# Designs tried in a protein design chat: miniprotein binders against q58433. Part 34

Target 1, 377 residues: q58433
Amino acid sequence: MLFMKYEGEIAIGPVHPTMLEPHRLRLFIEDEIIKEAELVIGVNYRGIELIMEGLPPEKISILSEKICGICSHIHVWCNVTVTERGCDIEVPERAEYIRAIVEELERLHSHMLLFGHAFEVLGFETMAFRAFMIREPIMQILGEITGGRAQYSCPIIGGIRPRCNIKESKIPALLERLEKFEENLKKLLERTVNDPMIMSRIKDVGVLDKKTAKKLHALGPTARGSGIHSDMRKMGQVPVYDNFEFEEIVFDDGDVFSRLAVRFYECFESVKIIRQGLKDLPNLDKRIYNPNYELKEFKPIDVYNEAQRGQVYYSYGLDENGRVRQVKIRTPTATNLACMEAILPGHHVSDAELIIASCDPCFTCTDRMIVVKENKI
Short names: E, the ipSAE of ESMFold2; O, the ipSAE of OpenDDE; V2, 0.75 times the mean of E and O plus 0.25 times the DockQ between their complexes.

## First folded at step 20 (miniprotein)

Design pc1 (at its last look DockQ between E and O 0.73; V2 from the best seeds 0.00; counts 0 for: pae E 14.7 > 1.5, pTM O .723 < .8)
Fold by ESMFold2, look of step 20:
Structure pc1 (fold): chain B 377 residues (1-377), chain A 93 residues (1-93)
Amino acid sequence: as target 1 above (377 residues)
Amino acid sequence: SKITIEVTIELDGRTYPFRWKVDSPLLLRYFLRELVEFLKEYGVEEVEIRITAKSPEEAKEFAEILKRILKELGFTDIEVRVEGDEVEVRARL
C-alpha cells in the first residue's frame, strides 16, 4: 500500500428540523489532512425573499427577524430603513440612538457567544465559562430594553416600539453594569493573550491573506482581521454613528488570533458607543416615533448596515398598493464561508471547526458537513 | 461515566446556573482552581458548586481540593457535603 485513505461525512452542526433545506458543509480528508472544502449556504435567504414578495412592509419585519437569531435586530433595522428612505420618512433622533445602542448590545453578546464557543472547541472549558458568565448581564440588559429577543424587535417603521424607550432613571445602573462588563472583558483578553497554550492554538492558524480576502470579498471581522477596512458604520452608511467617537479595529495577520482580536477590541468600541449613547439620551427630544408619514410607491433602493459578522444588505421597492417587491437580501456568511474554503486545505481536520468558528457562521443551525475523500489501496 | 460540575452563582441579586461534563480528573483539578479564581475576580456573593465524580474516593478528593482552593482565595463559611460520588460545596466571598 502506498497510502491509506478514507471517505466519510461528518456534521459540524445539527440538522435543524424546522428549516426548509439543510445547508451542506463538506470537507474532503486524506490522512486527517483537509484536501478540499466545499462550504455551501442553502436556499434559506432566497426562500425568505420569495415569501416577502407582496407583503406589507410591516409584516416582513417579523420574517427579517428569523433570518439570523443572533443578529435579528440588524435585519429588522435594515428592513424598516428601506421603507423609511423610500417613503422619505423622518425618524426621530432618539429612535436612531436607541436602534444603535441595541445593535451594539447585540454585537457584545454575539462576540461573547463566539468567544465562549471558540474556547469550547479548543477544550479550554474554564475560559468558555468565563465568556458565558460575562455575556449573561448583556443578555439581561437586552431583555430589559426589548422584552426579550423572542418577543419584540426594537425598530418599527418611523421609530422604535414604546417599550424599547430607555427610561432616564435606568441609565446610571446601565452604565455601571457596562463598566463591570468592560472590566471583566479586559481580564478575559489578558488571560487569553498571556496563556501560551491558548495562543499556540490560535496564532498563525487558519491564515486568510489580504489578497485572498480581497478576491473573495471578505466582510466584517473576517476582512478586518486580514487588513481590510470595510466597516459600514465608518463609511457613512449608518448616519447615527456619526454622533459617536469610536475606531475601526483592523489586524493584519489574518489568522484565527487576528479575527478573534478584532472582535475583542470591537467589544471595547461597542461599550464606548453604548456609553456615549446612554449619556446623550437625556439631552435628546423625547419623540421615539413619527406618526406623520404616508407610504408611497418607490423603486428598489439599497440599504447597508454593519452586523456583528459584517455588511448586511437589503433592497426592495414598494408598489402602488403598498406591497413589497423585488426583495434582495445579502449577508456576509456566504462570502466568508468562501474564504474558509480557500483557507481550510492543508490543515488538520481537528482545526476545521475552530477556523470556521473564527468567521462566525451559525454553528449550531441548519448545516451538515459531508466529508468525502478518495480511497486508494 | 463523566464527571459533572454544576455551579450556581449569586451576583447583584441574580442567580446564574451553569453545568459541564468533563472526562478527565486531572483537567478537573485545573478547572476548579481557575473557576474559583474567576469567581473571586468577578466578585460573586455566594457560590454553590456540585460535583458528581466517577467514584466516592474521587468525590472526597475533589471536596478537599475545592475546600483548600476556596480558603486560599479568601472565601468564608465554607460548607462541604459528600454523599457517595456527589460533592456539594457552598461558600461566601
Scores: ipSAE 0.000, ipTM 0.365, lowest interface PAE 14.7, mean pLDDT 78
Fold by OpenDDE base, look of step 20:
Structure pc1 (fold): chain B 377 residues (1-377), chain A 93 residues (1-93)
Amino acid sequence: as target 1 above (377 residues)
Amino acid sequence: SKITIEVTIELDGRTYPFRWKVDSPLLLRYFLRELVEFLKEYGVEEVEIRITAKSPEEAKEFAEILKRILKELGFTDIEVRVEGDEVEVRARL
């Protein structure tokens, strides 16, 4: 029995290197066919939740930013939103617009990173290079807006940091960069869909049917690749998105192609959102932060947002001392990996890495999935 | 033994180093063509390509191929250095 430990250490978030219980997929293989897959989910969130317990909400934001190297913004945004809603804190419209713009930029660079990785797994090194290079302009824009490439520190309770305010004088240059990004993305898409070798490796592979996806509560692009509407932006959970015209990208086939295609087409929708946001910014009130709030006691409330990987959930209350209580954090990765665990059996071992990659487990959190071929004799 | 390719590009005043390994000279030629086409599409002004070949003879062959490809794609100021099994190519668009 060739046990390929696909130890994808999905290190969900460096709060501390020692707390990274990696998600491990154990593949039981017979004659190169996966017979069973076992997902060991590291309970990293419980450790983080326990560290957050009893802290002031401002300190939790610092911890939430460190949960994910790729999706730091969405964690911070979701986190501050709990306090904002629980305390009835008005957030200036301009701040919410900039939060959305930064999130869609975060979505773009994360999807490009996934495409790069998927092409590496497929052996298309040149296409991987193209994807990584297309990503860099987005990282530059993020750097110019936030002062950081991965840790933006953009949201704060009551708005955004002053450094993250998008100056009107920069909008034309940002739009030009987005146009160039979109053109290059179109070329990458065209090259991908017209390559029969790529398409043969991703079509009809790793099929998550709609029934199974529903049963396992698939989230985000993983759910949407199986014909399930699952976008918190469209479900009214993030009100700022009601200002933007965009589509929820859904595919029905549930294969690796569909999960990648959802993200590819969603990049164009993210560009549309950013363009609309940048266009509207000059006409909004110039306030970016509400300093006039009081923290008050509130019972735990549920806050949802849509990360690049799917639904992010934050919940906590605030006690009479302004300390957070009953912290709960959920990310889509564990749920979506459980979907891949369920569909891996019956596939050839050579498809395993691509199938797993297609749900976009956080690769900066995943040390490179080392296929440890343990030949257990 | 994989052929190592190191590519450094300057784009918008930033330097981007990349490192790949290819299994065959054929894949190298394909990769280099695709790379240079990519560089052109992105408006990369300067490229540095380092190749570690399997032999000095292969290094010379790759140097000539690269020089030709870069020239065909409109690069100028093509500097080629071959030292043993290593090729260094610098070029500007």
Scores: ipSAE 0.007, ipTM 0.324, lowest interface PAE 9.0, mean pLDDT 82
ESMFold2 (binder alone), look of step 20: mean pLDDT 80; pTM 0.776

Design pc3 (at its last look DockQ between E and O 0.03; V2 from the best seeds 0.00; counts 0 for: pae O 11.3 > 1.5, pTM O .722 < .8, placed apart)
Fold by OpenDDE base, look of step 20:
Structure pc3 (fold): chain B 377 residues (1-377), chain A 93 residues (1-93)
Amino acid sequence: as target 1 above (377 residues)
Amino acid sequence: SKITIEVTIELDGRTYPFRWKVDSPLLLRYFLRELMEFIKEYGVEEVEIRITARSPEEAKEFAEILKRILKELGFTDIEVRFEGDEVEVRARL
């Protein structure tokens, strides 16, 4: 049996250069069909956790921001929430609203990035370009709110940084930009669903059935693409979202199309959330930070949030010295990639990259899958 | 043919190599921009980028794009070397 071993190295790691973890996807191929897939996820969560161990919580926030360039905000937000809950720190409502707004903007730009990448993998460079151009306004909004395009540094213990306070005078312009984004996104969707060449490549390809998705504990849009409800925002884990009307987007077919469609339609829900948040902001108390908190000793607390890729988990305690202990961090990437590993067998090798991309492995953290055609074994 | 990008950054006296292979010039531009924004945010003082393009013309295009991005990010002392389809860019802040 001539197995062509394709080793795709997907380096998924924290954007922090010291923490780049190469994931290796090994595909065993016979007659262009994947017979076996082996995903080696080099996730050294343990390395990050060990670095965080014994640090003050304020320093951990800086480290958490470095974990992922695309999802830096959610990591920081989840991180500070552990301290806030453990110490009973009141967070001003306005701060939580802005945290949610920034998260949904982060979701938008991340999904647009995935769409751009998916179109490139499909050979639709013009559609990829459109997706990236549609993303740019979101990046500009994030830049205007947070002062940075990649590292927002918005959440701090007890609230948000003063620079991240959304001025009421800017709200009309932000709403107008969101409307334009939504219009462009609709046009992109229409073009995508009406292109039979695109649809033929993503429909009925890379099917993760609901049973398998449940068995493998799929998370976020990967789970939702297989008809599984999985959104921490809807599960009451992030209370600020109770203020917003939005839908959990779920598809049943479990294919590449479904996983992309979940994210596509979720963009409209993110726009709805942002629009509601921006409209409510003027009516909220102007306080954005609670300076009057004390760090207390507490046992590890579980905190969940919903990143663009799915459930993020942070847990740690504080000792008597205000040092973080028993740090645990989990991201959805490893779990969702394991789902793609499980479904890759039986597919044509040319679909492998698209199938893997459809679970949205962090591309800024992920060195692209280098399919190294290794020698005929 | 894949475009290979090798990025070496120096941060806090350590050298960090990154390597990407992309099939699309558009993704290359995107990754480079995101990487450069990252580099800037982390205060990377020196960056070396090696791109193996699919053609010398494409290499030249990438070099110009990189040069523009690096300039926009405030990098100075940008050296660009061409060898066939390979481009080497070094820049310092």
Scores: ipSAE 0.000, ipTM 0.297, lowest interface PAE 11.3, mean pLDDT 81
Fold by ESMFold2, look of step 20:
Structure pc3 (fold): chain B 377 residues (1-377), chain A 93 residues (1-93)
Amino acid sequence: as target 1 above (377 residues)
Amino acid sequence: SKITIEVTIELDGRTYPFRWKVDSPLLLRYFLRELMEFIKEYGVEEVEIRITARSPEEAKEFAEILKRILKELGFTDIEVRFEGDEVEVRARL
């Protein structure tokens, strides 16, 4: 067989079949080594932005929830915030606290899912089992608070749904369950970093250097694993987080270990945020909704928040008839996938799934991969 | 030329399967040690382990290793069956 270029395609990411198209990753392989990776962007935010144009803001929330099946809360939160700021709607402090608590619970379960899948890819099935077992109680807590696990909306314009209010009498049990989660997370981290078999597979693998990460505008844990500060929660973009003591987690080496370590330590920071939020709730006013607002015309307002994978950006205005205009939505997925394109060449094809997982926690939802092999003659 | 390990564990009324394919006895020992620590950590009282070895002699050797480990963990109801290169061990405390 002559030296030939081969190609294969991988469907990447969670997508809504009627609204978004999946990304495709083409791998060009010679002797089991990736020679080139080519990302074909399939997500069409322009299409959903056009559908949203001219709708009332309440309908934008419904569509926003469907953009990401795993991170729907952050999208709905961003959407209601655009209208709230543009119309000068006061949101009760208690509602903002609960919005943040729910988001941090979603960060926990999303990171645990990623750890489980990473361990599965590596063949460490008992570690994957541990990750999924640690994750399940967080899913149960989310279901109790929101009436759903991943796709239930908690924010509404001016507050939160009454069902999502966290009763004071429930807080001691929630804190106890959170403490148990934290204990199990510490054990999982210890087992990971003290296991030479695991560490040999993740240390110094899949390096994204800081210069390349900056050039590609990396976001979220992908950026923070390469030494780039990028957390919208610490940059004044989400005011409720000013009430919580927590740290932005940054590692410098840019390898798979660093990106996973960012997520491990972010889970501990999320626990700190949730604990502080739950302990503060009894001291807050009981209001969870502002019923006294009127929509008004406003020019586009920019809103940023920090999803589990990085920055989410929403922008729109409202016309004189109460209809949304000039909709713009940006998520970290495309740029973080572009980082994969830069990382993958030079690696053995068996490392591809691990590198992808370390950058995007949704990599397994629609996986189609065609591995193309070239052999020299 | 790989060794296959299939494990079934029962926890809280649910069945959990684990499967490894390894290309060395050293890696097999690593996964068996991790599995035994997992059994102790979660208080597993019932386990089924099936190993497809590279030869019938190797299967017999793994059976003796598994019996010793399971006995040290406190299992007293240990059943072993052989079929060629394959050994099946079922254990209950």
Scores: ipSAE 0.290, ipTM 0.736, lowest interface PAE 3.8, mean pLDDT 82
ESMFold2 (binder alone), look of step 20: mean pLDDT 76; pTM 0.740

Design pc4 (at its last look DockQ between E and O 0.82; V2 from the best seeds 0.00; counts 0 for: pae E 4.0 > 1.5, pTM E .776 < .8)
Fold by OpenDDE base, look of step 20:
Structure pc4 (fold): chain B 377 residues (1-377), chain A 93 residues (1-93)
Amino acid sequence: as target 1 above (377 residues)
Amino acid sequence: SKITIEVTIELDGRTYPFRWKVDSPLLLRYFLRELVEFLKEYGVEEVEIRVTAKSPEEAKEFAEIIKRILKEAGFTDIEVRVEGDEVEVRARL
């Protein structure tokens, strides 16, 4: 039996040594059918946790921002929240609103990036181009708010950086840009669902049933695509979201279509959140930072947030010297990739890349070549 | 052997390549119609289309299909070149 070992190295681009997620999927293929999949999770989580150990919390924030090039904000926000809760630091409401707005913008651009990539994998390059062009205005908004396109450095302990304060005079233009984004996203959705060739490639493909998703602890849109409620924003873990009306998007079929559809419809909910946040901002106290806090010793505290890919977890304590101890970080990607590993067997090799992409493993760069190395064993 | 469609467009002073591999003339027509809609949507002024066919006869057929689709879409200055199994089409919108 000539097992063609396709080592799909998800080469996440220039591996900054701080990148958490060097995940490698090995596919064992026979007659173009995947027989086995092996997920090799990179050990980088423990490396970062060890580097963080014994550092002051301000330095931990700088490290957390470098963990992910696409979801840097959520890591920083989750990180500072540990210190804020452990030290009973009051965060101004305006700062939390801006943290949420920036997160939902990060969600939008990340989902659009995934759609672009999914269309490239499908061979629909014009649809990919549409997705990337729809994404660009969101990147510009993020740039205008944060001063950066990838590393926003928005959250700090006790609030946000002054440069990230959204000026009231900018709100009308931001709302108009969001409306145009939503219109374009609707058009993209309509084109996608009305294309029988696209739909034939994503419907009933890569099915993660609800039972398997529960067993493997699927998170975020991967879980929600299999009919599982999984959103830390709805579970009371991120209190600022209680100010916003939005829906948790859930689909039941568990296929590639369902996992993509969850994210498509979630984009509209993200726009709703941002609109509400922007409308409320003028009525909030103008304070964006609490300078009057003291760091104190605390035992490790569990903090959850909802990244684009699902639940992010940070935990650490602070010692008597103001040094971080017992750092634990978890991202959803490893868990969701393990779900794809479980369902890949029995699928045609040509569907593998799409199935893997449908869980949105962290795309740190657009130059993700799934290098399928044909190793003739 | 797959039919290869290569499209080059200029948009906002940048050149963008697109590539499709299709298994049938039906799929070729499908992607060409989608391409035309895309080009109109983005206001593309010039397009270059290269198609590699399976035979010179198929190339001539594809040349006529492309020319027809572009003309029906309102493109002008349609230049068509067929060399062996390769078709090159240039047009302006």
Scores: ipSAE 0.561, ipTM 0.855, lowest interface PAE 1.0, mean pLDDT 87
Fold by ESMFold2, look of step 20:
Structure pc4 (fold): chain B 377 residues (1-377), chain A 93 residues (1-93)
Amino acid sequence: as target 1 above (377 residues)
Amino acid sequence: SKITIEVTIELDGRTYPFRWKVDSPLLLRYFLRELVEFLKEYGVEEVEIRVTAKSPEEAKEFAEIIKRILKEAGFTDIEVRVEGDEVEVRARL
């Protein structure tokens, strides 16, 4: 009898033609069942860290912005925070509020993009269209605030750029647009959870149990879908968030449903944060920038923040000449991809794309399964 | 073989295509009903549906099913063309 074994490869993550390669996930398949998954790490943060060594902190922000096309704000925010804390630079409260508002808007559009992609993978194309249509107004709001939809230079050392200040006269319209987004999001959630065809594809599929998630150091919604409380915004690492009432969203079952549900409910929490932030802005001091600071030598400072995909970590110091030293950068993508190695074996190949999407890696136009080898026996 | 459904809608002066491939009549009816709810939600005035069936007999059956579903949903001016394995339906809300 003729038996055939297959090896597939999926390119996952950002593609930089000169510096960084995407991650690759190799699948070893027998009779349409995944027998083994092997993650081949493409992105080399050690290379980026080396390039940043010896540069002024302002230039680190430029490089940080290029690390991720969909989450550039959080990287710039982390970078400026390292220098601000290391040099004891006072950041105006209004600037911190706007940094958080922009990050939560980034969380909204990123989660909506994931929902659209997940629906496409499942073949529910009208649901994917709904997700993308609901997402578009958030992208428009971001463009209005920052001058860009996907890459924006809102944080600067000591504050935010003047163009990112939110005028009080604009707040009523922003709140109304946010309310409409919330209404549409609620309808999308209701359609999803009340549809047996959708639920049958996502419930009890791709389970990452809590013990395995802890062992592999899962982060963000991937971890919170497996019952792990780990949100830098609730752990005192991002002080501006102490001003907002919101909840950490955790589900226990670790399946695709749970990871998507975490993101769905996080969107409602992001709406709460943005609404509170916008309503508070008129009552805050109008300063958005501290021009009176001095860079000074400091030993490496650790900074944590919560990106849409999970914890982001930046660390560096400044030398006596104001140059960055001992750079360390960590993002959740590699560790969350390692979780896929543990999840995928035993699943049918048709579930692979869905499971991968539910862990929210950076998407690429080459993110499809490719048969690499065919072996006849 | 699979049943292919191609839908074209016009929204705000722009044309949007959608495509499904299904392996059962149950899934065909499910997606068709989901499509109808989508069209109503977005206020779509006109729709074009193309189905490639497995046989001419199945094409005629699906033409009647699509016409019935659209009529029940309130669409009017329903025009149906069946040629071999292919069905083309145009309708206005």
Scores: ipSAE 0.280, ipTM 0.726, lowest interface PAE 4.0, mean pLDDT 82
ESMFold2 (binder alone), look of step 20: mean pLDDT 79; pTM 0.773

Design pc5 (at its last look DockQ between E and O 0.37; V2 from the best seeds 0.00; counts 0 for: pae O 6.5 > 1.5, pTM O .738 < .8, other shape alone 2.722 > 2.5)
Fold by ESMFold2, look of step 20:
Structure pc5 (fold): chain B 377 residues (1-377), chain A 93 residues (1-93)
Amino acid sequence: as target 1 above (377 residues)
Amino acid sequence: SKITIEVTIELNGRRYPFRWRVDSPLLLRYFLRELVEFLKEYGVEEVEIRITAKSPEEAKEFAEILKRILKELGFTDIEVRVEGDEVEVRARL
């Protein structure tokens, strides 16, 4: 019988070949049990903040779009909002509705992608297939609204791009497609919670207690799975959401099941928001853009919004020449990985990928290879 | 100690392989039961299954176990081919 000390490394976070290096979570393993986890900070957003300094605010939107391919909309939305608030620019109500509808569609497809990945990690490939098939129509709807350009988003300073306007004639078909998505999501949820093979792998696994979550400032579904109310859409930070009836989803047990359950039920809330938004659009003023604004100097303005992974924060000001200054960008990934760093010790290595995935890191950035090192005596 | 079972279906003109890692007839039955529910949900009637065993004796053993479970689950037209260490099965639900 041999006892060996092992070390594994998983690369996690947004990756851009030219600008960003992902965060890494190193695992120190002995006898298949994780003894220690170490978060190695890759490129914090400090590098991207530096690149943005001194640029016109329109250029910041372009850079924000490229930070994350599956969540580019929320970053662009936050960016334009900083300038809009700092310059007192009126944004048409219809534009804000469409910004929210697009964001909730992105929340749906992102949560479905997570479910598919979680099922793959667990070895339930037919369940993963179901999740991906349910997700595909949402991706198609997004492409139809945004013009099929994954790197371009809907918000512009003062409104939305004209192509992103949702035509009234399209709304009945969109509502029908949303209903079918909701029905399929209900079936997927039922299959998951009623399957003891699945439940045994996710219930009581990877527990993040509320005190630790608070201490480490967990965000988004990671925090809400541990009993923390923290949804920026409910805290007055994104006024358009005041027009929609929806609930913040919170679970208390802090396990993988709870973090996934938050996301499952958030999908139903997103459906409610999208449906209400689509039904309201015909009754709103048709204006989607405010051309009557002037950029002005302003001191840094803080903007918060709720991405599918949790709170995002943008802050900057404009100088007298209309250039962006004092840029700060914060996303939930690093703090949620710090939470995983705290809870992984003591777990079997076979649970590591699932536990980490339950905080929804960028899967295209994840290096799933575990480097095993033999401790030489 | 786990064996990979590759199940292939055709849906909308495209072939989809699903791979399961199993080390017991119980786990095999679980995944095949799930497969039946999946096939019914998507209206798929035909499936191809492949196992590569460690020996010809093991291949024969898996072929018999697989055939029995498929019959119990309601598959028909079960065609089993064992060649050396490999088992290939085609069946209709």
Scores: ipSAE 0.442, ipTM 0.815, lowest interface PAE 2.5, mean pLDDT 82
Fold by OpenDDE base, look of step 20:
Structure pc5 (fold): chain B 377 residues (1-377), chain A 93 residues (1-93)
Amino acid sequence: as target 1 above (377 residues)
Amino acid sequence: SKITIEVTIELNGRRYPFRWRVDSPLLLRYFLRELVEFLKEYGVEEVEIRITAKSPEEAKEFAEILKRILKELGFTDIEVRVEGDEVEVRARL
């Protein structure tokens, strides 16, 4: 059997050059059909975990921000939560609300970036442009709240940085911007679902059935696109979300459309969360940081949160010297990419990039899939 | 050879350059229409569009098409320059 080997390198990694993890996708193709897929995930989480080992928890937060340029906030938030829970540190309610608001803004801009990229892959450049322009107001809001476009540095142990405190006088303007974002997102959705060319490329393509998704432990929107409930916000893992009314978006078809649709509809839920959070903020205690904590020794504890891509996990302990020990970090990317690897066989080679994109591998670190046609083996 | 389209828009006092490559005149027409509709929807008052065509003849054709599309969509002060294979269009909404 003459397999044409296509090697696509998807660079999925953290923004830090030293942590760029080249993922290699090897496709064995016969008559333009993928017969086998081999995804080599270069995930060296052990490198980050080893660098964190023996550091004070405050320094780990700086490293956690560098793990992902798109999801820096969730990593920092999950990280500080380990110390906070392990040391029984009270976090002011206002700080947790702002952490949630910033996370949902991070979710919004990340999903819009994915939509932009998916439209580029599909050849719908104007729709890509629309998605990127709809994203920009969210990036501006994040910039206004956090003082930075990429590194928010919002969570700290015991609360948030003073610069990340949302002033009540800004709430009306933020709400207006969210309304405009939601309106534009609705229009983008309507255009997408009413375009038969787009829909033909994403419907019934890259089907991850519910059984396979369960077997492979799919997470977040990848799991939810296959009819699996998987949201740490709904599972009581992030208590601040109990203050908000929102839905877990689930689709059953398991195709590229379903994985994109989960994220589209989840954007509206994120807007609802932000609106509720902003509305409640004036009524909360004004404290945003608890300075009155002591670091104490504790055994490794498990902390979960829900990133844009799914469940994030952090675990570590503190020793008697206030140094972190037994650091473990898990992101949903490896698991979700393994789901795409499993479903790639039988698809046309031209769908491979879209199928992989539909699990939202971290595109800020992905250089474009370089399909290297290697000669006949 | 792909047709290169460079669009610069100004929104909220910021310039946004965008660059696309399209494979056919048909895709160019589609893209330009969608782009201009987008610009109108977002309240873009000024647009600068640069198109690099495959030939001077194609550039002239694209210039006329773009001018028509912009006019149909309500843009005014449409300035069109064609230099070789390059079309530069400026318009106000």
Scores: ipSAE 0.021, ipTM 0.400, lowest interface PAE 6.5, mean pLDDT 82
ESMFold2 (binder alone), look of step 20: mean pLDDT 81; pTM 0.790

